# Designs tried in a protein design chat: VH-VL binders against Uncharacterized protein C28H8.2. Part 5

Target 1, 141 residues: Uncharacterized protein C28H8.2, of Caenorhabditis elegans (q09243)
Amino acid sequence: ANFISDPRSMFPKMVRTKNAFHFLQYFMGTFRRMFRNKTEMIEHFNYYDDQVKGTDCHIQEELDFARFKSYFDRYTRTHYNPEIRIIFAIMTKDSSHMTVEFHVTSQSWFGFEDHFHMIIRAVNDENVGWGVRYLSMAFNC
Key: E = the ipSAE of ESMFold2; O = the ipSAE of OpenDDE; V2 = 0.75 times the mean of E and O plus 0.25 times the DockQ between their complexes.

## First folded at step 1 (VH-VL)

Design c7 (framework fv_bepranemab)
Fold by ESMFold2-Fast, scan of step 1:
Structure c7 (fold): chain C 141 residues (1-141), chain A 120 residues (1-120), chain B 112 residues (1-112)
Amino acid sequence: as target 1 above (141 residues)
Amino acid sequence: EVQLQESGPGLVKPSETLSLTCTVSGGSISSYSIAWIRQPPGKGLEWMGTIYYTGSTNYNTAVQSRVTISVDTSKNQFSLKLSSVTAADTAVYYCARDLEYSSSFYFDLWGQGTMVTVSS
Amino acid sequence: DIVMTQTPLSLSVTPGQPASISCRSSQSLLNSDGKTYLEWYLQKPGQSPQLLIYEVSNRFSGVPDRFSGSGSGTDFTLKISRVEAEDVGVYYCMQSLQHPITFGQGTKLEIK
């Protein structure tokens, strides 16, 4: 028996911090756990709103949240051993906004290497610290 | 009214390569994945692998060293090749559709199946 | 690999009577998205398998309401409230949570 007031409360929440480096460490850790434990949900990357967008490069369409979730769920079920690294990061001089591009590599279920890029826009709220306001991934490029 | 139809040689000798095709009619292959599933006579179902509409593949580890699945979008055809066949590869081979935009892996449309016998 | 085990392997029923088939997985089929990836298929004699139930309890389009699926975690049940002659065949459960995709060994339903 467990009380759950919000779907996000079922899973470890990302630690909210005013330090951008600590925020990125927690973001990357949470992302890795989605492949291994299947206990995280993509909305944990997006504490402040639900702006999660994907692109399917093959059919040249933008994915709304529901389709993005379906693509991401299928990807995490068919791949393992994710490696995530920062390709580019830029923060405003007032430390209020940050844009980060990640490169993710993983092995398909039977060992082929796959990769994709993920971009986030993060906002440093004075009351709660850093959080994701926008997340975009390109699939099938 | 999308339909799947398998075709193959029927008989293959041990050690040779088995080649099967799955032809899609009544619709575009751009919105779904195709799996190959086999059934030896009197036995259950075994998933062999899936190809996604982008051409990415996923194979059962039991056959991954011998199996290749490919797609020819210009012909609306999927192919399965299985090398170094033995009598254990004798089975009915099915292709089946998985709707890629669904979050579920389920096979909602199956071909009729094609019988393959490995015998000398 | 996730192992799927069905019981019974064979079931004989009188027309109009209910039938129940169980499926057990070697680990939980609940995914982090809150969905449970368990499907049921029917293979009628001489035919290809056809989808009956997906995500434990959802009837696929065109499947009669006398078929119902239930369960959670590792234990699942397919029920037919009133068996008809057209229901004869082999029933398979499938897990689609992780690769390789695996099936139960099948349950043969026969009419007495």
Scores: ipSAE 0.000, ipTM 0.599, lowest interface PAE 11.0, mean pLDDT 81

Design c8 (framework fv_bepranemab)
Fold by ESMFold2-Fast, scan of step 1:
Structure c8 (fold): chain C 141 residues (1-141), chain A 121 residues (1-121), chain B 112 residues (1-112)
Amino acid sequence: as target 1 above (141 residues)
Amino acid sequence: EVQLQESGPGLVKPSETLSLTCTVSGGSINSYYIAWIRQPPGKGLEWMGTIYYSGDTNYNTAVQSRVTISVDTSKNQFSLKLSSVTAADTAVYYCARGSYDILTGPYFDYWGQGTMVTVSS
Amino acid sequence: DIVMTQTPLSLSVTPGQPASISCRSSQSLLHSDGETYLEWYLQKPGQSPQLLIYDVSNRFSGVPDRFSGSGSGTDFTLKISRVEAEDVGVYYCMQTIQLPRTFGQGTKLEIK
């Protein structure tokens, strides 16, 4: 038996969505649920492309898939009650590409209110094995 | 490289207000907090308070009525003011940095060199 | 306030021998997120404190493998497998689960 596995391989899914609101619901729903437990966090990462790229402008660090898992593991352990707001969302007419800007407000375990800004770029492409994939994220820029 | 540096008066008279500044260089203060910790001669460490880059503060209840911490993000400077000082406030004062991200945490990863403050008439 | 109590307050060790420092908290440091918010700091003579261990058992960047942290709930231990001259100083445990953040009283490590 394999006791160590890629989180994506735990759920070999073909997930499809064809409208902007459904993309937003998927991201916001799984993002909020990440704060509940490890299983929910793994579910959120099912939507990440394995070539996903990120940047955090505050820490000036570039993130790959493994770094994203560590990043959100730490964030969800130190913050709670996320409130996520859409700043803008743009989707191509054929529903193949989407860019969304979010603003997240959360409470830190240490008594501070934290503000977290995200720009997410996603595709809806069955040829990559998933219907929805998050391709890039920019944090706090 | 990230550096923190404290500066202050060195000597303060009893009943006056102590004012200290911590300057952060070599890195961003966004999404970080700065804590002030003091150490009286020959004694242990005492946390005084923290300020998040947003301006939100937490203070140790032992000094809460006398302490104010503030931030000037345009200068990357953090200030501590402690009013009505007594000889018991004689200590080395440190500033230290923490955050909530993966590369840093709520622990104090970088510390200034400390500045000695003596309260004497 | 959570009170942190260290034992012993001082110890002397021969270079190359192990050392062990205990830290006990008046309340559990286990958070509902599953993490335990305990850190260890070292203050060498005339220097600022430096972070050694965070979240009970994680070594901070640059900290030698000879340092290890363990424990759970209210009872924690810092171990040095082979004490070296550079390890002399005062060791402090600290909790960050609850305000105010509190340190132990410190343990002074000396070489025989």
Scores: ipSAE 0.000, ipTM 0.561, lowest interface PAE 13.8, mean pLDDT 80

Design c9 (framework fv_bepranemab)
Fold by ESMFold2-Fast, scan of step 1:
Structure c9 (fold): chain C 141 residues (1-141), chain A 122 residues (1-122), chain B 112 residues (1-112)
Amino acid sequence: as target 1 above (141 residues)
Amino acid sequence: EVQLQESGPGLVKPSETLSLTCTVSGASISSYYIAWIRQPPGKGLEWMGTIWYSGSTNYNTAVQSRVTISVDTSKNQFSLKLSSVTAADTAVYYCARDSEYYDFWSGYFDYWGQGTMVTVSS
Amino acid sequence: DIVMTQTPLSLSVTPGQPASISCRSSQSLSHSDGKTYLEWYLQKPGQSPQLLIYKVSNRFSGVPDRFSGSGSGTDFTLKISRVEAEDVGVYYCMQGTQYPYTFGQGTKLEIK
């Protein structure tokens, strides 16, 4: 009832603004309004992940997607109160394919102003020994 | 099967807040954006803003300081509030679906409500 | 903001004759995703606008094949190969490439 059946509908439809920073600001608002807490946010991320596993998409990877998911899950399971923000990176089509790319750095978002992007990132928390790392995984469909 | 219906007061006094509601039937509001578009008598169309069912909004900069769009998922309703109205805000107000079903980055309005006429007059 | 300019502002056509409407944008409508978000809408007298064409040339479901769209960059055309009485109304182009979404001023199509 509360779950979105189409994974594409879980996130803002598109960024049609030249100001990627402005989009990021309100996208964060949407994400927090969508989820009651971190557990629900992780549940929705897992739902999205499960929905794309059965598609005819080729995954282009620089880093292991399972490792990223494990990293994210582990970070939230530390019983720490982290400020976690999730932004999905959906790249424009390369030829006939749409790429979906995940970034784990805040700096990368601002550099991608000329492209349509939704980025996954974890906040750097040096008090727990965590760092934000660039993680790029692309899905071509 | 998807239908949108606007409702609200037909007459609003200058300086007051205009409040309109769009009721959606035939589809879950979680699957698309809703836009508000207005048309002054005898003139063209002006996009006012768009909202996602989660509450995320994009507003036309021309009205951004006065406009608020909101959603009530329990009632399948979207609302538009426009503050400090003047005679220039007299228009037919439409709500329209910005389709997510076929192409989530399409950005076109495939279904429109009937429109509701709002006159700003003392 | 992208400004959309339509020409002509009005057309008077006998049934069965073709009609052509032009739409020009103040800047390219090619999005960074390689697509062009140019739509055409028809508003019949006393009715809400209805979608005819999206992404320059794609007919919306149920739209007759006598309607066609073409163009690229900043210049776009809507063509009706054979105008029928039901085609009377005001035609609007719209760009969805960037916020704010903007419409042309409209072209009124009348039957003689």
Scores: ipSAE 0.000, ipTM 0.501, lowest interface PAE 17.0, mean pLDDT 66

Design d1 (framework fv_ecleralimab)
Fold by ESMFold2-Fast, scan of step 1:
Structure d1 (fold): chain C 141 residues (1-141), chain A 119 residues (1-119), chain B 107 residues (1-107)
Amino acid sequence: as target 1 above (141 residues)
Amino acid sequence: EVQLVESGGGLVKPGGSLRLSCAASGFTFSNAWMHWVRQAPGKGLEWVGHIKSKTDGGTTDYAAPVKGRFTISRDDSKNTLYLQMNSLKTEDTAVYYCTRGEYLPFDYWGQGTLVTVSS
Amino acid sequence: SYELTQPLSVSVALGQTARITCSGDNIGSKYVHWYQQKPGQAPVLVIYRDSNRPSGIPERFSGSNSGNTATLTISRAQAGDEADYYCQVWDSSTYVVFGGGTKLTVL
C-alpha cells in the first residue's frame, strides 16, 4: 500500500506517551488492532521514529521504515488474530532507553499458526515521548 | 481446507423459534471471530451479528433489527457456531450464511441455509 | 450508523471495462473488500484491502479506494463476470457494513 498518497497518512502524528508502561500497552494494543483497518495500522506506525532502522534475520543489510511498513502491510494481509507478549524488557535507569523482546503468534489465512520474535529499541524523546528507533525481526531463523 | 457448513433452516410460523448451526473445519475455530450474514430473497447482504474469539472474551454484538430476539453462541469443543432465533418475523426470511473474520475480509462462506417465516 | 452506497446496476459490453463504485463518508480511511455473488451461490471474495486479489482471482479484477469512493474495476469483461457485487467495510461502532449490491450485466 502507498501510505504517502493516502490522505490519512498526512494527518499530524499523535504525541506519544512519556510513560514506559503506557507506551508498551499502546504499542501492543495498536499492534493487535492494525489488522482491523488502515487508520489503526497508521496509528501503530506513529509509535516508530521516522528514521527507524532494523534487521530481518534473513537479510544482512539494514532495513528502513518504508520496508518495515511494507512487511507489516503484507503480514496483515495473510494473518489474523495476532497475540503479542513480552519475553523481556530492560529500561535504563534514567528512563531514556528501552529494549523489549516480543513473541508474536497469529493465525495464517492458509490454515496454520505462525510465530516470530521481534525486538525493539525505543527512545524516550523529550517532546513526543517513546518511539521505536530500531526493530529486529526473527522469522523462522 | 477451510469449510463452513450451515444447517437447521426451514419453514417457521411468525412468532416461532429456530436454531441454526454452522460446522467449521480446516482452521483453529477457537481463535476466530464468527459471523452470521443473511440475505432476503432478491435483496442484499445484511450482517446479523458476531461472536468474538475465546481470546477476545467470546462476547457478542448484533445488528439493530435482531437485537433482543437472536442469540449467537459457539461450542469450541465441537467447532460449531449457533444462531438461536426467537420471535421470528416475516422480514427474517432469508438465506443465512456463516463466515469468519476479525476486521479482515470474509475469505470463506458456507453454502447458506434458507429460513422461511410464513403463516 | 455508517452506510455504503452502490449503484443498483451497471452494464458493460464484452471485452470492455466495468467500474462499480462504493460510496461512504471518508471510506478511504477504511479497508474495502469486494464480493462476487452468482445466482444461487454463496459470495466469493474477489478483492480485499482495497486492491488485493485472492489466489485464483483473475488479474483483470482490480480495486482502488480514496476519499469518499471505492471502485471495483473489471477489465476485459467476460460473460462469466455477470453477477451481483458487494462492497464491505469494518466500522468500529457497527462492525460490519455491506453496500446494497450492484448487478453487473455483460452484454
Scores: ipSAE 0.006, ipTM 0.564, lowest interface PAE 12.6, mean pLDDT 84

Design d10 (framework fv_ecleralimab; at its last look DockQ between E and O 0.06; V2 from the best seeds 0.00; counts 0 for: pae E 18.2 > 2, placed apart)
Fold by ESMFold2, look of step 2:
Structure d10 (fold): chain C 141 residues (1-141), chain A 125 residues (1-125), chain B 107 residues (1-107)
Amino acid sequence: as target 1 above (141 residues)
Amino acid sequence: EVQLVESGGGLVKPGGSLRLSCAASGFTFSKAWMHWVRQAPGKGLEWVGHIKSKADGGTTDYAAPVKGRFTISRDDSKNTLYLQMNSLKTEDTAVYYCTREPYYDSTGYLPFDYWGQGTLVTVSS
Amino acid sequence: SYELTQPLSVSVALGQTARITCSGDNLGSKYVHWYQQKPGQAPVLVIYSDSNRPSGIPERFSGSNSGNTATLTISRAQAGDEADYYCQAWDSGTHVVFGGGTKLTVL
């Protein structure tokens, strides 16, 4: 069953996984699918903790989930044919934290290729499994 | 730069017909869903209908007041959207705007990000 | 048919915060878009998908949507913000609905 914590969703919230490889597969899979519609976008955002924080190289202040959601919402409205691949992934020995760098490519409305790097720090919650706690994005940095 | 230019508005008697055109430039017209929105003098915006891209089925949907009287079509080779209006009524008097939905591989939630300046249709005896 | 309700008018003192509401059943489950229209001009998108600003829209404009109500908020209102404002949503994926519009007056 899929669960969605966004109040605007009719689908149940997706149960997260404690398996790191499954988390990465599902994170990348839902990332690609969020370009398709609102329901699938909500599915991807269920992998982000409510308290997620992070940075963007063009914004000096610390960013929260609402700002990152806004960036992805705008990006998915203006781009298509996404590809996402892992550049590196490293996990703490106790399997409590993971850092992953992704390279994302897509095409803009007029067919130009665009790209950015995304670094996540995920935390393996005892009760629900892996979720994104920190996000850093590098658009043309 | 995206540009939408409506034409074909004018004065027509009730029961008459009129064909509006919207010339599009600055984007891949064939991939976009295109919409008509109208505004009666001194009134609010009213959605008229849309046409999907050919890749998404090329189908149309219409608001109830115009269904059966208006036909939306497109010519992707000319980057042109059309609105054929038949059996016109005085209630159809409005400025008609051509507007687009930003496109990607699936749609149904998006805003209208670019609008033409509109063309006035007046239906009176 | 799905309907969106807006107040006919809202007044705000120069430099104060204006709030324009848009109401509909379960509106929080839909994306809401907002348009500004000045006399004799085409509408301009000012907020999309509840809370996002297109390029060129001042940060004074913000939006929210929860429950049955979406709100357009204009902080530090300026004379140039005087306009009609429309909310818009999709009715179950095939039809588009606009609110009736709100005239914002800056005093």
Scores: ipSAE 0.000, ipTM 0.502, lowest interface PAE 18.2, mean pLDDT 82
Fold by OpenDDE, look of step 2:
Structure d10 (fold): chain C 141 residues (1-141), chain A 125 residues (1-125), chain B 107 residues (1-107)
Amino acid sequence: as target 1 above (141 residues)
Amino acid sequence: EVQLVESGGGLVKPGGSLRLSCAASGFTFSKAWMHWVRQAPGKGLEWVGHIKSKADGGTTDYAAPVKGRFTISRDDSKNTLYLQMNSLKTEDTAVYYCTREPYYDSTGYLPFDYWGQGTLVTVSS
Amino acid sequence: SYELTQPLSVSVALGQTARITCSGDNLGSKYVHWYQQKPGQAPVLVIYSDSNRPSGIPERFSGSNSGNTATLTISRAQAGDEADYYCQAWDSGTHVVFGGGTKLTVL
């Protein structure tokens, strides 16, 4: 079990669980912890990344984790008090794959509240357990 | 035990076509992303492309040198990965490996943990 | 296109430590994987995600990655370690890149 933050990844190395529910809870907790770590180093208010910024309320195409991380690094440096909620979660009949949409709310250091949606696709490895395969974002929804 | 066995390699003329197969066993094939990697004689490894699992959309991506000429597909019912190679060039001469991308990391940037022994494709006039 | 650069060759005396580098722009922000390939054989994963060792890989093999350089370290080099070594990373979520490979000679 590795709970140490990875500076190159949006997420630290996660404990793999065979239970989808526990995986989601862990994911949410990890996301919250990331906010705590980043909030200590507020540099400037510039959390939007033009390369990943959504247009209106459209789900972005599948983002590579590097781009997503860059955005999230800036976001977490300028925001605090994150609240992440599961909007929906659907699983394949064989419990091999899961799609989850999260709603993330946080406050900027200027004091206004921001929202975005985060969609993940997770896969269940029969030997290792659940993990995130890819991410997407939606803004202004 | 995870096993990957490539087949279909051989000699073909420039402009010709060839279809490679990779038979997978020892794991749930349908859950895995699969890749093709090639190695020209005496040269390094070169990524060819990949295909995602059906649940992840089953989409494909290719390296620039083969894009538009090569097509990766899969038959999960047969645990088989395919590489259709059209408009072959002499520079496509290589040993072609099929590889598995496991799923044990949350970053999405995963290694290739199992490789087949490869099948040789020779493109020559 | 994203490129990974490796030295063509590295030599190490038996029992000594070999270091093979892999360089790329901001490579420290990417996970790097390493493969060993012996003549006539398929590549074998020896390090994944910068510093993790697959089962069956000796503890003599280790990895690190920071800045623009990833390093594969092979301590207490053995004759059987003589091989080609390749680093690998993802350029994006969809594109994979290999280094040019390094031939390790054990003297």
Scores: ipSAE 0.000, ipTM 0.629, lowest interface PAE 11.1, mean pLDDT 81
Fold by ESMFold2-Fast, scan of step 1:
Structure d10 (fold): chain C 141 residues (1-141), chain A 125 residues (1-125), chain B 107 residues (1-107)
Amino acid sequence: as target 1 above (141 residues)
Amino acid sequence: EVQLVESGGGLVKPGGSLRLSCAASGFTFSKAWMHWVRQAPGKGLEWVGHIKSKADGGTTDYAAPVKGRFTISRDDSKNTLYLQMNSLKTEDTAVYYCTREPYYDSTGYLPFDYWGQGTLVTVSS
Amino acid sequence: SYELTQPLSVSVALGQTARITCSGDNLGSKYVHWYQQKPGQAPVLVIYSDSNRPSGIPERFSGSNSGNTATLTISRAQAGDEADYYCQAWDSGTHVVFGGGTKLTVL
C-alpha cells in the first residue's frame, strides 16, 4: 500500500476562500500545523493550484505540485516548531492577484536553526477563491 | 539542560485522592504542551492526558479511563505541572511520568523529547 | 478506539539486524515516534516523525512508515540495545496512543 496517486484524490475537495486575509491566515496556519501531522500537509496543499509551478534556487529544473509535496514532506520530517511570517505582501487593486514573501524559521532535529524564504504568487479564482500558482523557495540564496 | 522531576507519589486507598507535581527547568515552561504518561508494573506505556500552553488555549484532554476523575493543571509562575487524581482505583497503580513536547509557534503532535524519572502511585487497601 | 499493535518480543543475534513493527489503521497517514526503555529507567526518544534520529542516537537506528505498518530497524545490534521499544502516534489530534511494547533480546 504505497501512496501512488496525488494525496488530493483521497480527501474531500475543500472550497478555498475569496477573502485575501482569510487566505493568508489559513495558508500560514496550515503551514505551521503540517509539521505536526501528515493530514495537515494535505490540507495546506488544498491552497495550491494543481498546475502550480516554481523553483528552488539550488535546483535548475522547474518544480511542480508533486515535487513541492515531496519536498515539504521531507522537510517536515526533519524539522519542528516552524515560525512563518510575512515580509512583504501586495495585492492588485481588483483583488485578482497577490504576491507574498514569507520568511520561515524552524528547528532541525540535527541541532541547528534553519531558515528560508518563500515567494508565492496567488490568484483569486471567481469560483473557488485564492490559490497558489507559483512558488519559489530560497535556502541561503 | 532540560529537566523534569515528578513528586507526590505514594500509597493510597481505593476511592482516595492524590496530587502529583512535575517541576520543570531548563526551558520556557509556559510555551510547552505538557503530558502525563503512566506505566503499570510490568505493563506498557499509557497516555493519561495533556494540557496545552495558555497561548494555545490552556485546554486539557484525557484518556477515557481517567476522564472525569483526573484533572491536569499548570502554574507557569512556578514552572510546575500538576495531576489531581480523584476516586482512585487499583487499576490506577502505576509509575507516572511527566513529559513535554518541543515548542515554538505550532500546536501539538510532536514527540516527547524529555521525560522525568517518574513517581510511583500504589492504590491498595 | 484507535490501537497500535506490536509483537510482544523480538530476538536478534549480536551484530545482526532487528526489526520491530507497529501496526495501525492507515498508520502511514500519521507520524510515528519510537521510544526505548531500559529496566528502571524513563523512556528515551530514539526515532521521531517516522524516520528521523534525535541528536546522540546512533545511525544503526532507522525507521519507516507506510500503509498500515511502521518499522523500527536496529542494525548491527549490540548488547546495550536490549530494552522495551514503544511506538506512539496521535489518533485524532487531541489524543495520544502507544503500542503495547516489544521486548528486544540480544542473544
Scores: ipSAE 0.005, ipTM 0.571, lowest interface PAE 13.5, mean pLDDT 84
ESMFold2 (binder alone), look of step 2: mean pLDDT 93; pTM 0.955

Design d11 (framework fv_ecleralimab)
Fold by ESMFold2-Fast, scan of step 1:
Structure d11 (fold): chain C 141 residues (1-141), chain A 120 residues (1-120), chain B 107 residues (1-107)
Amino acid sequence: as target 1 above (141 residues)
Amino acid sequence: EVQLVESGGGLVKPGGSLRLSCAASGFTFSDHYMHWVRQAPGKGLEWVGHIRSKANSYTTDYAAPVKGRFTISRDDSKNTLYLQMNSLKTEDTAVYYCARELIYGTFDPWGQGTLVTVSS
Amino acid sequence: SYELTQPLSVSVALGQTARITCSGDNIGSYNVHWYQQKPGQAPVLVIYADSERPSGIPERFSGSNSGNTATLTISRAQAGDEADYYCQSWDTSTGWVFGGGTKLTVL
């Protein structure tokens, strides 16, 4: 597949903020209604992309929307000064597939710097538009 | 397999000192925050303290009852966690567990524990 | 100081559902983890991040956490579930904290 290196031009709110909480809030607001039930989501989370960077994080979790929302809601209550670094953002030339990887660094109320890594893979479906195909989160980074 | 093994427990007199060790295997020890948790005979679990990873300069935090008396350290080259206990009191009598912090404060695995008895 | 409160004991009949609570101010805003401890053994993680099961923990174990109360639910209780159960969370002012523990008896 031919990749266009920056699909974010189609999602200006994602590009305009360097605050990870605003980025994740935008993501949840945009894609929430595109998540299917757990069974359908798992069945469709089989996309592979050789361009996706691996992570040295020891804990990797494949998440459904409810679990992601639970982690995010608690994270925003316990952390401040979140910074986002988009590691990797690629879209196929035909705008059918997209992969975004990003790293979040923030400060915990306990006084330590905290990190997590996310990979989001999305597909552009003729009936739904952009829907999430795969979501994973890595901790302890 | 991910494993933690404590050693160094024993009988010590009030005011004495003791050093516990926790040997880690089966995972990248240097990437994890490590904890000490204790349990007095017939009582519940009580957090003792933690040591952060190199990314956070090996900073430590302690529960109020042990602050100023106990010191947590680690040797990443030996995959070993330590608890130096000074000025021991009878109320420090407990089984001491080391534990790995996995995600969001989850303790997994735990070591088997080592008994420290402080009595005259 | 911040404290997590658990009932001292809970009894359940074989095959029935046990519920163990863990109460703390605003506990629903924090992750809660649950540990099982059998006599003479180290604690074993049975639920993490409120409702997630580690590999090897049966679906009979489930968790929830909202408001001021977290709950560990053990359905279709078995003799082997008899143990002490501890909830664990944290607070900015005190650090890491465990509940007092609940002894589950399977009758």
Scores: ipSAE 0.000, ipTM 0.511, lowest interface PAE 17.3, mean pLDDT 75

Design d2 (framework fv_ecleralimab)
Fold by ESMFold2-Fast, scan of step 1:
Structure d2 (fold): chain C 141 residues (1-141), chain A 122 residues (1-122), chain B 107 residues (1-107)
Amino acid sequence: as target 1 above (141 residues)
Amino acid sequence: EVQLVESGGGLVKPGGSLRLSCAASGFTFSDAWMHWVRQAPGKGLEWVGHIKSETDGGTTDYAAPVKGRFTISRDDSKNTLYLQMNSLKTEDTAVYYCTTDYGIYEPYFDYWGQGTLVTVSS
Amino acid sequence: SYELTQPLSVSVALGQTARITCSGDNIGSKSVHWYQQKPGQAPVLVIYDDSDRPSGIPERFSGSNSGNTATLTISRAQAGDEADYYCQAWDSSTAYVFGGGTKLTVL
């Protein structure tokens, strides 16, 4: 797939859209592809390991994956052209598990009062494969 | 709830022109990317082109066989999509569908109109 | 240009499982969508994002996608499942690509 040949070239495509809804659709699609293709996922996240940054944000809600999709689709539709950025991705390996964390945030600017922070953690389960085990969103951080 | 209704198909001679319309209802048309997909008699589906929403730049893209001859436009105040077809060829004979795309992962065509037949023949 | 290949036809006995394949180079890295088209009718989306069903599509319809092959599976086939089935994917160089279509016959 030409859309994931280089993690660096992939992000310019995502950040070039002015429509936050389309950006998030593309981001979620890429994230699901990464879990479906383990090799590409590992290569992608390892690229951003050195860019780890801490965040401190009050969590307003933790959602399962289905509710996250519905809620986030509604949220993005009502928040026209927010500034969205990926702050970091990190991969951690334990003896029996591999975990990946992906952090996405919108930044409140002078013209925008909404700020969200999304944390996704996925774990490799030998019987099932990759699955999302933790998903949270916080608003007005 | 969601409905797409195509109109404007008919019989035209080679080299002629025809304009198709697609009336949309039941969704926020102005936020949707709109497409034309065609199907020649007894053949498969073929993407013709799309027009992006205004927030995504309102730009158009076309499949190679129609580029330079067909023009896609939209009127968001009327929830209507258009296809202007010029310099028609016999190989343009097909049922033309308007459709929306949407998707969290990669675009898929979630709603289709019933189609309108365009026949290019002498 | 990117190309999707489907068998021209597949036959299945009433109540049995039909499998329709869609082959493409590294298709497992893409999202594959499936459409059902009955004679004289518009296509209807039956599977999107490899394996998700739209509201109203029976659970007998399922999908998978791995490596170079995506598969639409129709379990407990019914006479009303007779139709042409098209796979579709998006490619950055070719845009929207459809397979050639598979005619499903329920015997």
Scores: ipSAE 0.007, ipTM 0.528, lowest interface PAE 12.1, mean pLDDT 71

